VHH binders against Bis(5'-adenosyl)-triphosphatase ENPP4 (ENPP4). Designs and how they scored, part 16

Target 1, 379 residues: Bis(5'-adenosyl)-triphosphatase ENPP4 (ENPP4), of Homo sapiens (Human) (q9y6x5)
Amino acid sequence: LPPKLLLVSFDGFRADYLKNYEFPHLQNFIKEGVLVEHVKNVFITKTFPNHYSIVTGLYEESHGIVANSMYDAVTKKHFSDSNDKDPFWWNEAVPIWVTNQLQENRSSAAAMWPGTDVPIHDTISSYFMNYNSSVSFEERLNNITMWLNNSNPPVTFATLYWEEPDASGHKYGPEDKENMSRVLKKIDDLIGDLVQRLKMLGLWENLNVIITSDHGMTQCSQDRLINLDSCIDHSYYTLIDLSPVAAILPKINRTEVYNKLKNCSPHMNVYLKEDIPNRFYYQHNDRIQPIILVADEGWTIVLNESSQKLGDHGYDNSLPSMHPFLAAHGPAFHKGYKHSTINIVDIYPMMCHILGLKPHPNNGTFGHTKCLLVDQWCI
Key: E = the ipSAE of ESMFold2; O = the ipSAE of OpenDDE; V2 = 0.75 times the mean of E and O plus 0.25 times the DockQ between their complexes.

## First folded at step 28 (VHH)

Design w2 (from s1 with T28Y; framework vhh_7zox_3; at its last look DockQ between E and O 0.77; V2 from the best seeds 0.00; counts 0 for: pae E 8.0 > 2, grease 28.3 > 24.2)
Fold by OpenDDE, look of step 28:
Structure w2 (fold): chain B 379 residues (1-379), chain A 119 residues (1-119)
Amino acid sequence: as target 1 above (379 residues)
Amino acid sequence: DVQLVESGGGLVQPGGSLRLSCVASGFYFSRYWMGWVRQAPGKGLEWVSDISRGGSTEYADSVKGRFAISRDNAKNTLYLQMNRLKPEDTAVYYCAKGTSWPEYYFDYAGQGTQVTVSS
């Protein structure tokens, strides 16, 4: 039987939640599988970019999803949560489900994973659900498992996306122990449901399952605000993306805009596009705006309007608070093995290996995940 | 421009009731989930309730069974029925606009309406 892989994402699941809260079901999952304690995600640490990095193995500058909100100056197109289905934005890369479907006798399924409802390179997931926050995890899970079990050609790769604990992290802040405990318990229960469902269907032993996330969450406060309006007139620029990484499109001379912003706050770094630190791998794409502002951890960039976020993400990808985790179970994975850290782009070549797919050129390093896999020599 | 205008606050005795209203403008009200947050004196911002686009509601434990959030999309209005009010409910109540996927947070809030529960 061809190998099968289910990739599950719980949005905004900070890695250290595993240390600070109880996850009986997830721990059991880990006990019987593998854990990567910290996954260094890509900059910016936002949902669409990182989810696409997971499935492409590319940095954001390479796959072209550089933010949740984007602007292309050449085409004058906008990308946003309400306008995310134009293949123009996604076609700079080939996600794994497309690669998978190009194989003989294989199909892919997706439950609301970013980009899965878009024809990328003229290929759309064989089975997919349009994003709908009203659809329960159960329903998503039921569809995914149905497709995994009954599809022809067989679904060999599937994705499952869930919005928590990200939404709650924004609402409560990650340091709210009471509310986050409740939220994370629910997540653990969902993992329990997932495992139970797979067992009931006889999929558990043969299905490779990866549970991961795209980013973490840091605590924000009304006491840590950076008001751009205090530094520059709104008429001098267009805001493409706001916080914690603002994308600035100058309406006047770029240098002038830069000079007005460069000393706006000691808690914000201002970069001309060409001066963006190399470690971010966030420079070589036309969709990156001429100026970006990067707030320090826990600081929020605002205009005259105040944000009600108690938690946020998108910050420096070297920050532990931005890091998710990865757990996995299945025939491809060891049992009871824990690994300290990988890069999020490393997931792609691993998944390709598991599925027997030739990976597209990517930024991942297969060697970083070898120790997770039973068929590999661990150095 | 997004505008949220709260009303209905005031002084009420313990056990009393208030109905807050929030009139929204500047965005497609029906396309967003909405909520209420409050800030008591000397305390941080506290989430109270939210309502989805489809009308699904959630409440903080502290207000469950006492408060009811609702919306009238035709009127671009959000409501918060507050019953059995307690002194600890005293706060400025803010109407808040939610964001859409993939980010779910309150990106706008009104100026707030004062609710004071006192004997």
Scores: ipSAE 0.457, ipTM 0.786, lowest interface PAE 1.3, mean pLDDT 95
Fold by ESMFold2, look of step 28:
Structure w2 (fold): chain B 379 residues (1-379), chain A 119 residues (1-119)
Amino acid sequence: as target 1 above (379 residues)
Amino acid sequence: DVQLVESGGGLVQPGGSLRLSCVASGFYFSRYWMGWVRQAPGKGLEWVSDISRGGSTEYADSVKGRFAISRDNAKNTLYLQMNRLKPEDTAVYYCAKGTSWPEYYFDYAGQGTQVTVSS
């Protein structure tokens, strides 16, 4: 039987939700497979960058999706949440579904993973759904399982994306136990439905399934605002992205802009591009602006005292609140094994190994994930 | 250039009704989900309701069955019908614009309209 892999993301699933809430279906999945309790994601801890890091094994500076809102000074192009389909933005890397479907007798399928409806290097996923948030999880799952069962050449790599618990985490905040319990129960039910559907179709025992996420979520508050307009006039800069990592393109001398921002708040770090901490791996790309502002956890950068998020992400990737989990089940994986942590970029070389693909150059380390795999010796 | 202008607030007795309106400009209204948040005196922001671009609605437990959110894409207008009002509903009500994929939160809000429920 050829190796097949389904990669599933529940957006914004903070790792410690597993300890703080009940997940009977996910716990059954883990019991018969593997768990990585914390996945250290990439900075900035936003959706597009981290989903692309999973499928390329690259830091954001290397794959070029450096935020959900971007400006490329060389080409003068803008990327936004309403204008994200220009292949220009995605072409600095080769995602795994492109590599997979270039192999003899293989196809890739996608239900709304970021980038799968874009022709990257003139190659779009063999089967895909255009992004549409109104499409139910059931319909996404139906399309994915149909493609896994009925395609020629066969689908060997598939992705499935769901917007929760990110959407509700923003709406309520992660510390709202009553509302988040209801949300997370619904997500556990969806995981149960996924497993049951795969069992009913005869896929469960021979399909490798990874359930993971891109980032976590932290609580925001009206008591934790950083008012940028109080520190600097709009005429001095162009704002590319606002919170919690602001991307500032100076209109005047950048040192003057830096000096106006440096003392704006004790709850915000202000970096010239060359001074961004090396541990972020967030410096060597033209899309990273000359000045970035990094808010402390739970703080929100605002222009005036307008309405604020109740939960947010994008903060320093060393923060446990920003970390997702990874669970996996299938013939490639051990059963009943728990692992403490990996880097999110390590997922890509592991997936390439499972699928028998030669990985492109990347930042992941296969050795970090080898204890999850049955074909590897682990001390 | 995003602008949200709320209206329809006022003073009403318990059990009464109000209809809030929010006229939007500076963006393609029909392409974004929209919502209402409120702030009672001395309290933090509270999510009230939202409506997807396709018309799906959600409500806070405290207002379910009493409030109805709707939208008119031709008029770039968001509505909140508020029935059986209680003193606890006293707040400034803000119209809020949602983002699109991949993040689902409110990125802009209006100046608000005062709703006061008092005998």
Scores: ipSAE 0.012, ipTM 0.527, lowest interface PAE 8.0, mean pLDDT 91
ESMFold2 (binder alone), look of step 28: mean pLDDT 87; pTM 0.892

## First folded at step 29 (VHH; framework vhh_7zox_3)

Design x1 (from s1 with W33Y Y108W; at its last look DockQ between E and O 0.01; V2 from the best seeds 0.00; counts 0 for: pae E 23.7 > 2, placed apart)
Fold by OpenDDE, look of step 29:
Structure x1 (fold): chain B 379 residues (1-379), chain A 119 residues (1-119)
Amino acid sequence: as target 1 above (379 residues)
Amino acid sequence: DVQLVESGGGLVQPGGSLRLSCVASGFTFSRYYMGWVRQAPGKGLEWVSDISRGGSTEYADSVKGRFAISRDNAKNTLYLQMNRLKPEDTAVYYCAKGTSWPEYYFDWAGQGTQVTVSS
């Protein structure tokens, strides 16, 4: 039988939560599998871009999901949470579930993973749930496990997405130990439910499971605000994305807009598109706007409108606070092995290997994950 | 334009009650979760309570059992019933509009209403 893989994401699970809080169920999962302590995600460190990087192995400039909010100047289309179903935005890459389904005797399933409810390259997941925040983890899990167990052709790749601890991180701030402890306990309990469900169905021993996240969370404060209205009139530009990385579309001369913004705050870097640092791999896409603003860690870019976030993400992907973790269990993985760091794009070639799929060209390095896999040589 | 207008604040004795109201306009009220935050003198913003689109409620530990959040979608109005008020509840209370997936936070707040609890 072909190998099976379940990819699970808990949105906004910062890597160091594992060090600062107790996770009995997750620790047991790790004990019987592998842990990557830090995963360097892609810039910008937001939900849609990073989830798509996981399943494509591409930097954001390559797969074309460059933010949670995007604008295409040629087609005049907008991308947002309320408008994310147009294949136009997703078709610059081929996600792993599409590759999987193009194989014989294989199908894919998804529970609300970004992009899974969109026909990409005229292919949509064989089984999927439309995004609905009101649907419980239990219901998502039940559907995923049902499809993994009873589908024909068999589901060999599945994704499961959950919105926590991201939402709570925004609400409470990651430094709120009391509230975050409660939230993270619930996450651990959900992991317990996942493991129990798999065992009950007889899937645990044969199913490869990856538990990961897309980004971390940093503490914000009302004392660390950058007000753009103090620097430039709103009539001079269109705001495509706001904080902590603002995407600016000038309505007047780009240079003039840049000059008005470049000294707006000592806690914000302003880049012309061509001057974006190479290390971000965030330049070579038409969906990246002419000017981007990057706030320092913990700083929030605002307009006259008040932001009430106590935590946020999207910052420099080199910041530890932005990094998630990866844990995995199953026949493909070692037991009781811990690894320090990988890049988030490295997950894709690993998953392709596990599933026996030929990967599309990608930015990942298979060599970075070899030590996690039982069938690979690791020195 | 999004507008949130708070009312119902005032001066009360410890143990007293107030009911805050927030009238929303400029957006489809029923499509968003809503909440209350407060700022005490010399302190930062503190989350107080929120209510989902479907009516699910959450409360900060400091107000749990004393405050009750509710909404009337037909009236575009958010409420906060505050009972058994304490001096530490003294703050400016702000009505806040929530966002949508994948970023759940409050992106808009009113001008606030002053609540003072003092003997």
Scores: ipSAE 0.416, ipTM 0.749, lowest interface PAE 1.3, mean pLDDT 95
Fold by ESMFold2, look of step 29:
Structure x1 (fold): chain B 379 residues (1-379), chain A 119 residues (1-119)
Amino acid sequence: as target 1 above (379 residues)
Amino acid sequence: DVQLVESGGGLVQPGGSLRLSCVASGFTFSRYYMGWVRQAPGKGLEWVSDISRGGSTEYADSVKGRFAISRDNAKNTLYLQMNRLKPEDTAVYYCAKGTSWPEYYFDWAGQGTQVTVSS
């Protein structure tokens, strides 16, 4: 009897929301399982890169999804969150659902996790929903639970993605207590619905469930803008990505573009690619542009317009505001155990262990998560 | 039978140092990851550090920069050098035998040695 795993992401769920808001349903889930209070995500702290890091165990430079907007100079291809279906972008790694469903008598299901509607290495999730933000959480959950219960070969690995609290975090900012409280209460109700559905279907005791996120959210302000147009003429570069990590493709000598930018703002670090800090693991991929600009926490890089965002993410991955949490419940996990931190890349080898899969080469460390698991020595 | 015997624990003042040793027998020591796990009073188990067959090391964030794991394959001995000790480091420390690649988890642990950091 193969073990089963459901991986759930609530996008943009900052770790300290657990301390600052009420989550009766999520807290009950945690009490009966495990909590990792802070997950140290990968730089840049954006949605597509971090969701792919969870399912590959790789740094962004290694899996090739290095941002939400990318350009490949050799093929002249562009990638964006509205233009993300070309397998070219995804094929530098093998996500766990591909590995899982290539095993005999196994299949994978997906409700809108980034990449699951793309045929990666000519393999698409066995059951999946094409991404559509208009599909309710209930419908996503109904499809996932139907597939977990009724598929042959059985679904052993499933993913479920929800856009909140990220969307509301951008709109209101994480410091808007009234609006964020309303949003986070709705999310807790969805977690309650998830647990109730699994119990009603007889899955709760034998399904492993991970609830996690890709990044947090920091407060932005109209008072914290970095105007690139005040420092450099548009004609000197092509802009691949803007904020909070700008990706700059020089049109003139790279050193000249760097020199025009390096003193633009005390609230922005400017890196030549070879000078990007080693701790970012963000250098060794052709999709990383020759110059990047990294705004300080809460600062927004703009051209000639005000930002509509009151919250943002993508900043330095050492910032606690960028860190999500991880909670898990099921037969593989202890009950009532709390762990302070893991790296987001550590989730992949843990999931491979739970599913009995051989992990591909990756950057995760199984040792960091072994104390969450009942079958491991953690004395 | 796998045997792991820890030693080197004791009472130390904050800021002090200790070196733990673990003598292994009953398996080919050089073929396995080895590590240290600890349990503070009233707390669950915490992974501290491990070291690969080839000597690559990893550390929990709480000890990084203060602790150093090492191994002597000729002596079948694992070490943990603990510097700048804090009261939070008070725990029973267990030597643990890992598995081979592709999975890196501990399948056997010793009896432990007590480390107490207090004034």
Scores: ipSAE 0.000, ipTM 0.102, lowest interface PAE 23.7, mean pLDDT 89
ESMFold2 (binder alone), look of step 29: mean pLDDT 86; pTM 0.879

Design x2 (from s1 with R53K S56R; at its last look DockQ between E and O 0.73; V2 from the best seeds 0.00; counts 0 for: pae E 3.0 > 2)
Fold by ESMFold2, look of step 29:
Structure x2 (fold): chain B 379 residues (1-379), chain A 119 residues (1-119)
Amino acid sequence: as target 1 above (379 residues)
Amino acid sequence: DVQLVESGGGLVQPGGSLRLSCVASGFTFSRYWMGWVRQAPGKGLEWVSDISKGGRTEYADSVKGRFAISRDNAKNTLYLQMNRLKPEDTAVYYCAKGTSWPEYYFDYAGQGTQVTVSS
């Protein structure tokens, strides 16, 4: 039987939530599998870029999903919620579900992982759900398990996406212990339901399961605002993305726009595209705008004098508050092993190894994850 | 551009009631979830309530059972009925517009309306 893998994301699950809150079901999952305590994600630390980095092994400059809001100057296309299904945006890379289902006698299934309802390179996941936030976790799980158990050709790679704790992290802020405790308890219950469902259907013994996330969350405050309108008139630029990394397309001389912004706040770094730090791997794509503004942790770039964000993400990927975790269980993985850190791009070559797929060119390093796997020498 | 105009604030005694209104323009109101956030003097922003485009409501524990959020899509108007008001409800109340996929947060807010609960 070919190896099977289920990749699960709980959006916005900050790594240190594991230390600061109780997760009886997730801790049981970890006890019988592996944990990577911190996953260093890609800059910018946003949902679409990082989910696509997981499944392509590529930095954003290489896979082309450079932010949640984008503009392509050559085609004059805007990436937005009404246009997120246009394959144009996704076609700069080949995600693992496409590679998987092009193999002999294999299918892929998806419950709302970003991009899985798009025909990327004219190929859409063999079984999928169109994104709809109103669909319960139970329904997503029921579809995934039905497809894993009853498909021909068999589903060997499946994805499952859930919006929490990201939505609640934005709503309450990560420092709201009362509300976040309630939210994270519900998420742990969903993990318990996942495991129990897989056991009852006879899938648990032979299915590899990765539970991970795309980024963390940091606390915001009305005391930490950067008012862009106080520094520059709207007429001088087109705003492609606002906070915490603003993407600025000048309408007038680029140097003039840069000069108006460079001293706007001591809590914001202003970069010309060519000056973006190399450690971000965020420069070589036409969708990266000529000027970006990078707010310090917990600071919010606003156009007026207020912000409604209590928690946010998108900050520098060196910040521990931006890092998710990764846990995994299944026949490919050791039991009871904990690992300190990997890069989020390393997940792709590991998944390719588990599935017996040849990875496309990517930025990940298989050696970083080999200690998680039973078939690899770690020492 | 997106505009949110709050009204209905004022001075009220403890135990009293107020109804806040927010008239929206510059976007398709019925396609977005909406909410209320507040800021008490000298304190940070606090989420109060939100309502989905389909009418599902959520409330902060501090206001549950006392406040009721509603929307009238035909009038592009969001409401907050506030009953049994307490001094700790004193704040500027902001009407806020939600975003859509891939992440859900408030991206625009109005100018706010002052609610003062004082004996």
Scores: ipSAE 0.421, ipTM 0.753, lowest interface PAE 3.0, mean pLDDT 92
Fold by OpenDDE, look of step 29:
Structure x2 (fold): chain B 379 residues (1-379), chain A 119 residues (1-119)
Amino acid sequence: as target 1 above (379 residues)
Amino acid sequence: DVQLVESGGGLVQPGGSLRLSCVASGFTFSRYWMGWVRQAPGKGLEWVSDISKGGRTEYADSVKGRFAISRDNAKNTLYLQMNRLKPEDTAVYYCAKGTSWPEYYFDYAGQGTQVTVSS
């Protein structure tokens, strides 16, 4: 029988939460499996881009989901939370669930993972749930496990997505120990429910499970605001994305717009598209706007409207506060093994290996995850 | 343009009650979760309460059992019933509009209404 893999994401789970809070269920999961303490995610460190990087192994410039809000100047199309189902945005890459379904006697399932409710390359997940924040984790879990257990062709790859602790991180700020403790406890309990459900169904021993996240969270403050209106008139540009990485589409000469913004704040870097640092791998896509603004950690870019975020993400992907973790359990993984760091794009070739899929060209390095796998030599 | 207009603030004695209202315009009110935040003198913004599209409510520990958030979608109005007010509740209270997935935060707030609790 082909191997099975469940990929679980808890949005905005910062890696150091594991060090600062108690997770009895997750720790037990890790004890019986593997842990990568830090995962270097892709720039920008936002939800849609990083989730798509996990399942494609590509940097954002390559898979084309370069932000949660995008604009294509040629087609005049917009991408946002209310308009994310157009295959136009997703078709620059092939996610792993599509690859999986193109194989004989295999199907894929998804519970609200970004892109899974979209026909990508004319292929949509065999089983999926449209995103609905009102649907409980339990219901999502029940659907996923039902599909894993009873589908024909069998579901061999499944994704499960949950919005916490990201939402709470934005609301409370990651430094709110009281509220975040409560939130993270709930997440640990959900992990407990996941494990229990898998055991009850007889899936635990044979199912490979990855628990990870797309990004972390940093503390914001009303004392750390960058007001663009103080630097440039809004009539001179169109704002495609705002904070902490602003995407600027000039309505006048780009150089003039750049000159007005370049000294706007000492806590914000302003880049022409061609001058974006290479380490971000965030340049070679038409969906990246002519000018991007990158706020320093903990700083918020605002217009005349006030932002009420106490936490945010999207910052430099080299910042530890932006890094998630990865834990895994199953027959493909060692038991009781911990690894320091991998790149988020490394997850894709690993998953392909586990599932016996030929990976599409990607930016991941399989060698970075070899030590996690029982069938690989680790020096 | 999104508009949020708060009202109902004022001066009350400890133990007193106030009811705040917020009238929303410029967006489909029923499609968004809403909330209240406050800022006391010399302090930062503090989350007070929020209410989902479906009417699920949450409260800060400091106001649990005393405050009640509600909404009237037909009137595009958000409410905050504040009972058993304390001096520490003194603040400017802001009505706030929530965002949708994948990022849930308050993207707009009103001008605020002053609440002063003093003997």
Scores: ipSAE 0.541, ipTM 0.815, lowest interface PAE 1.1, mean pLDDT 95
ESMFold2 (binder alone), look of step 29: mean pLDDT 87; pTM 0.887

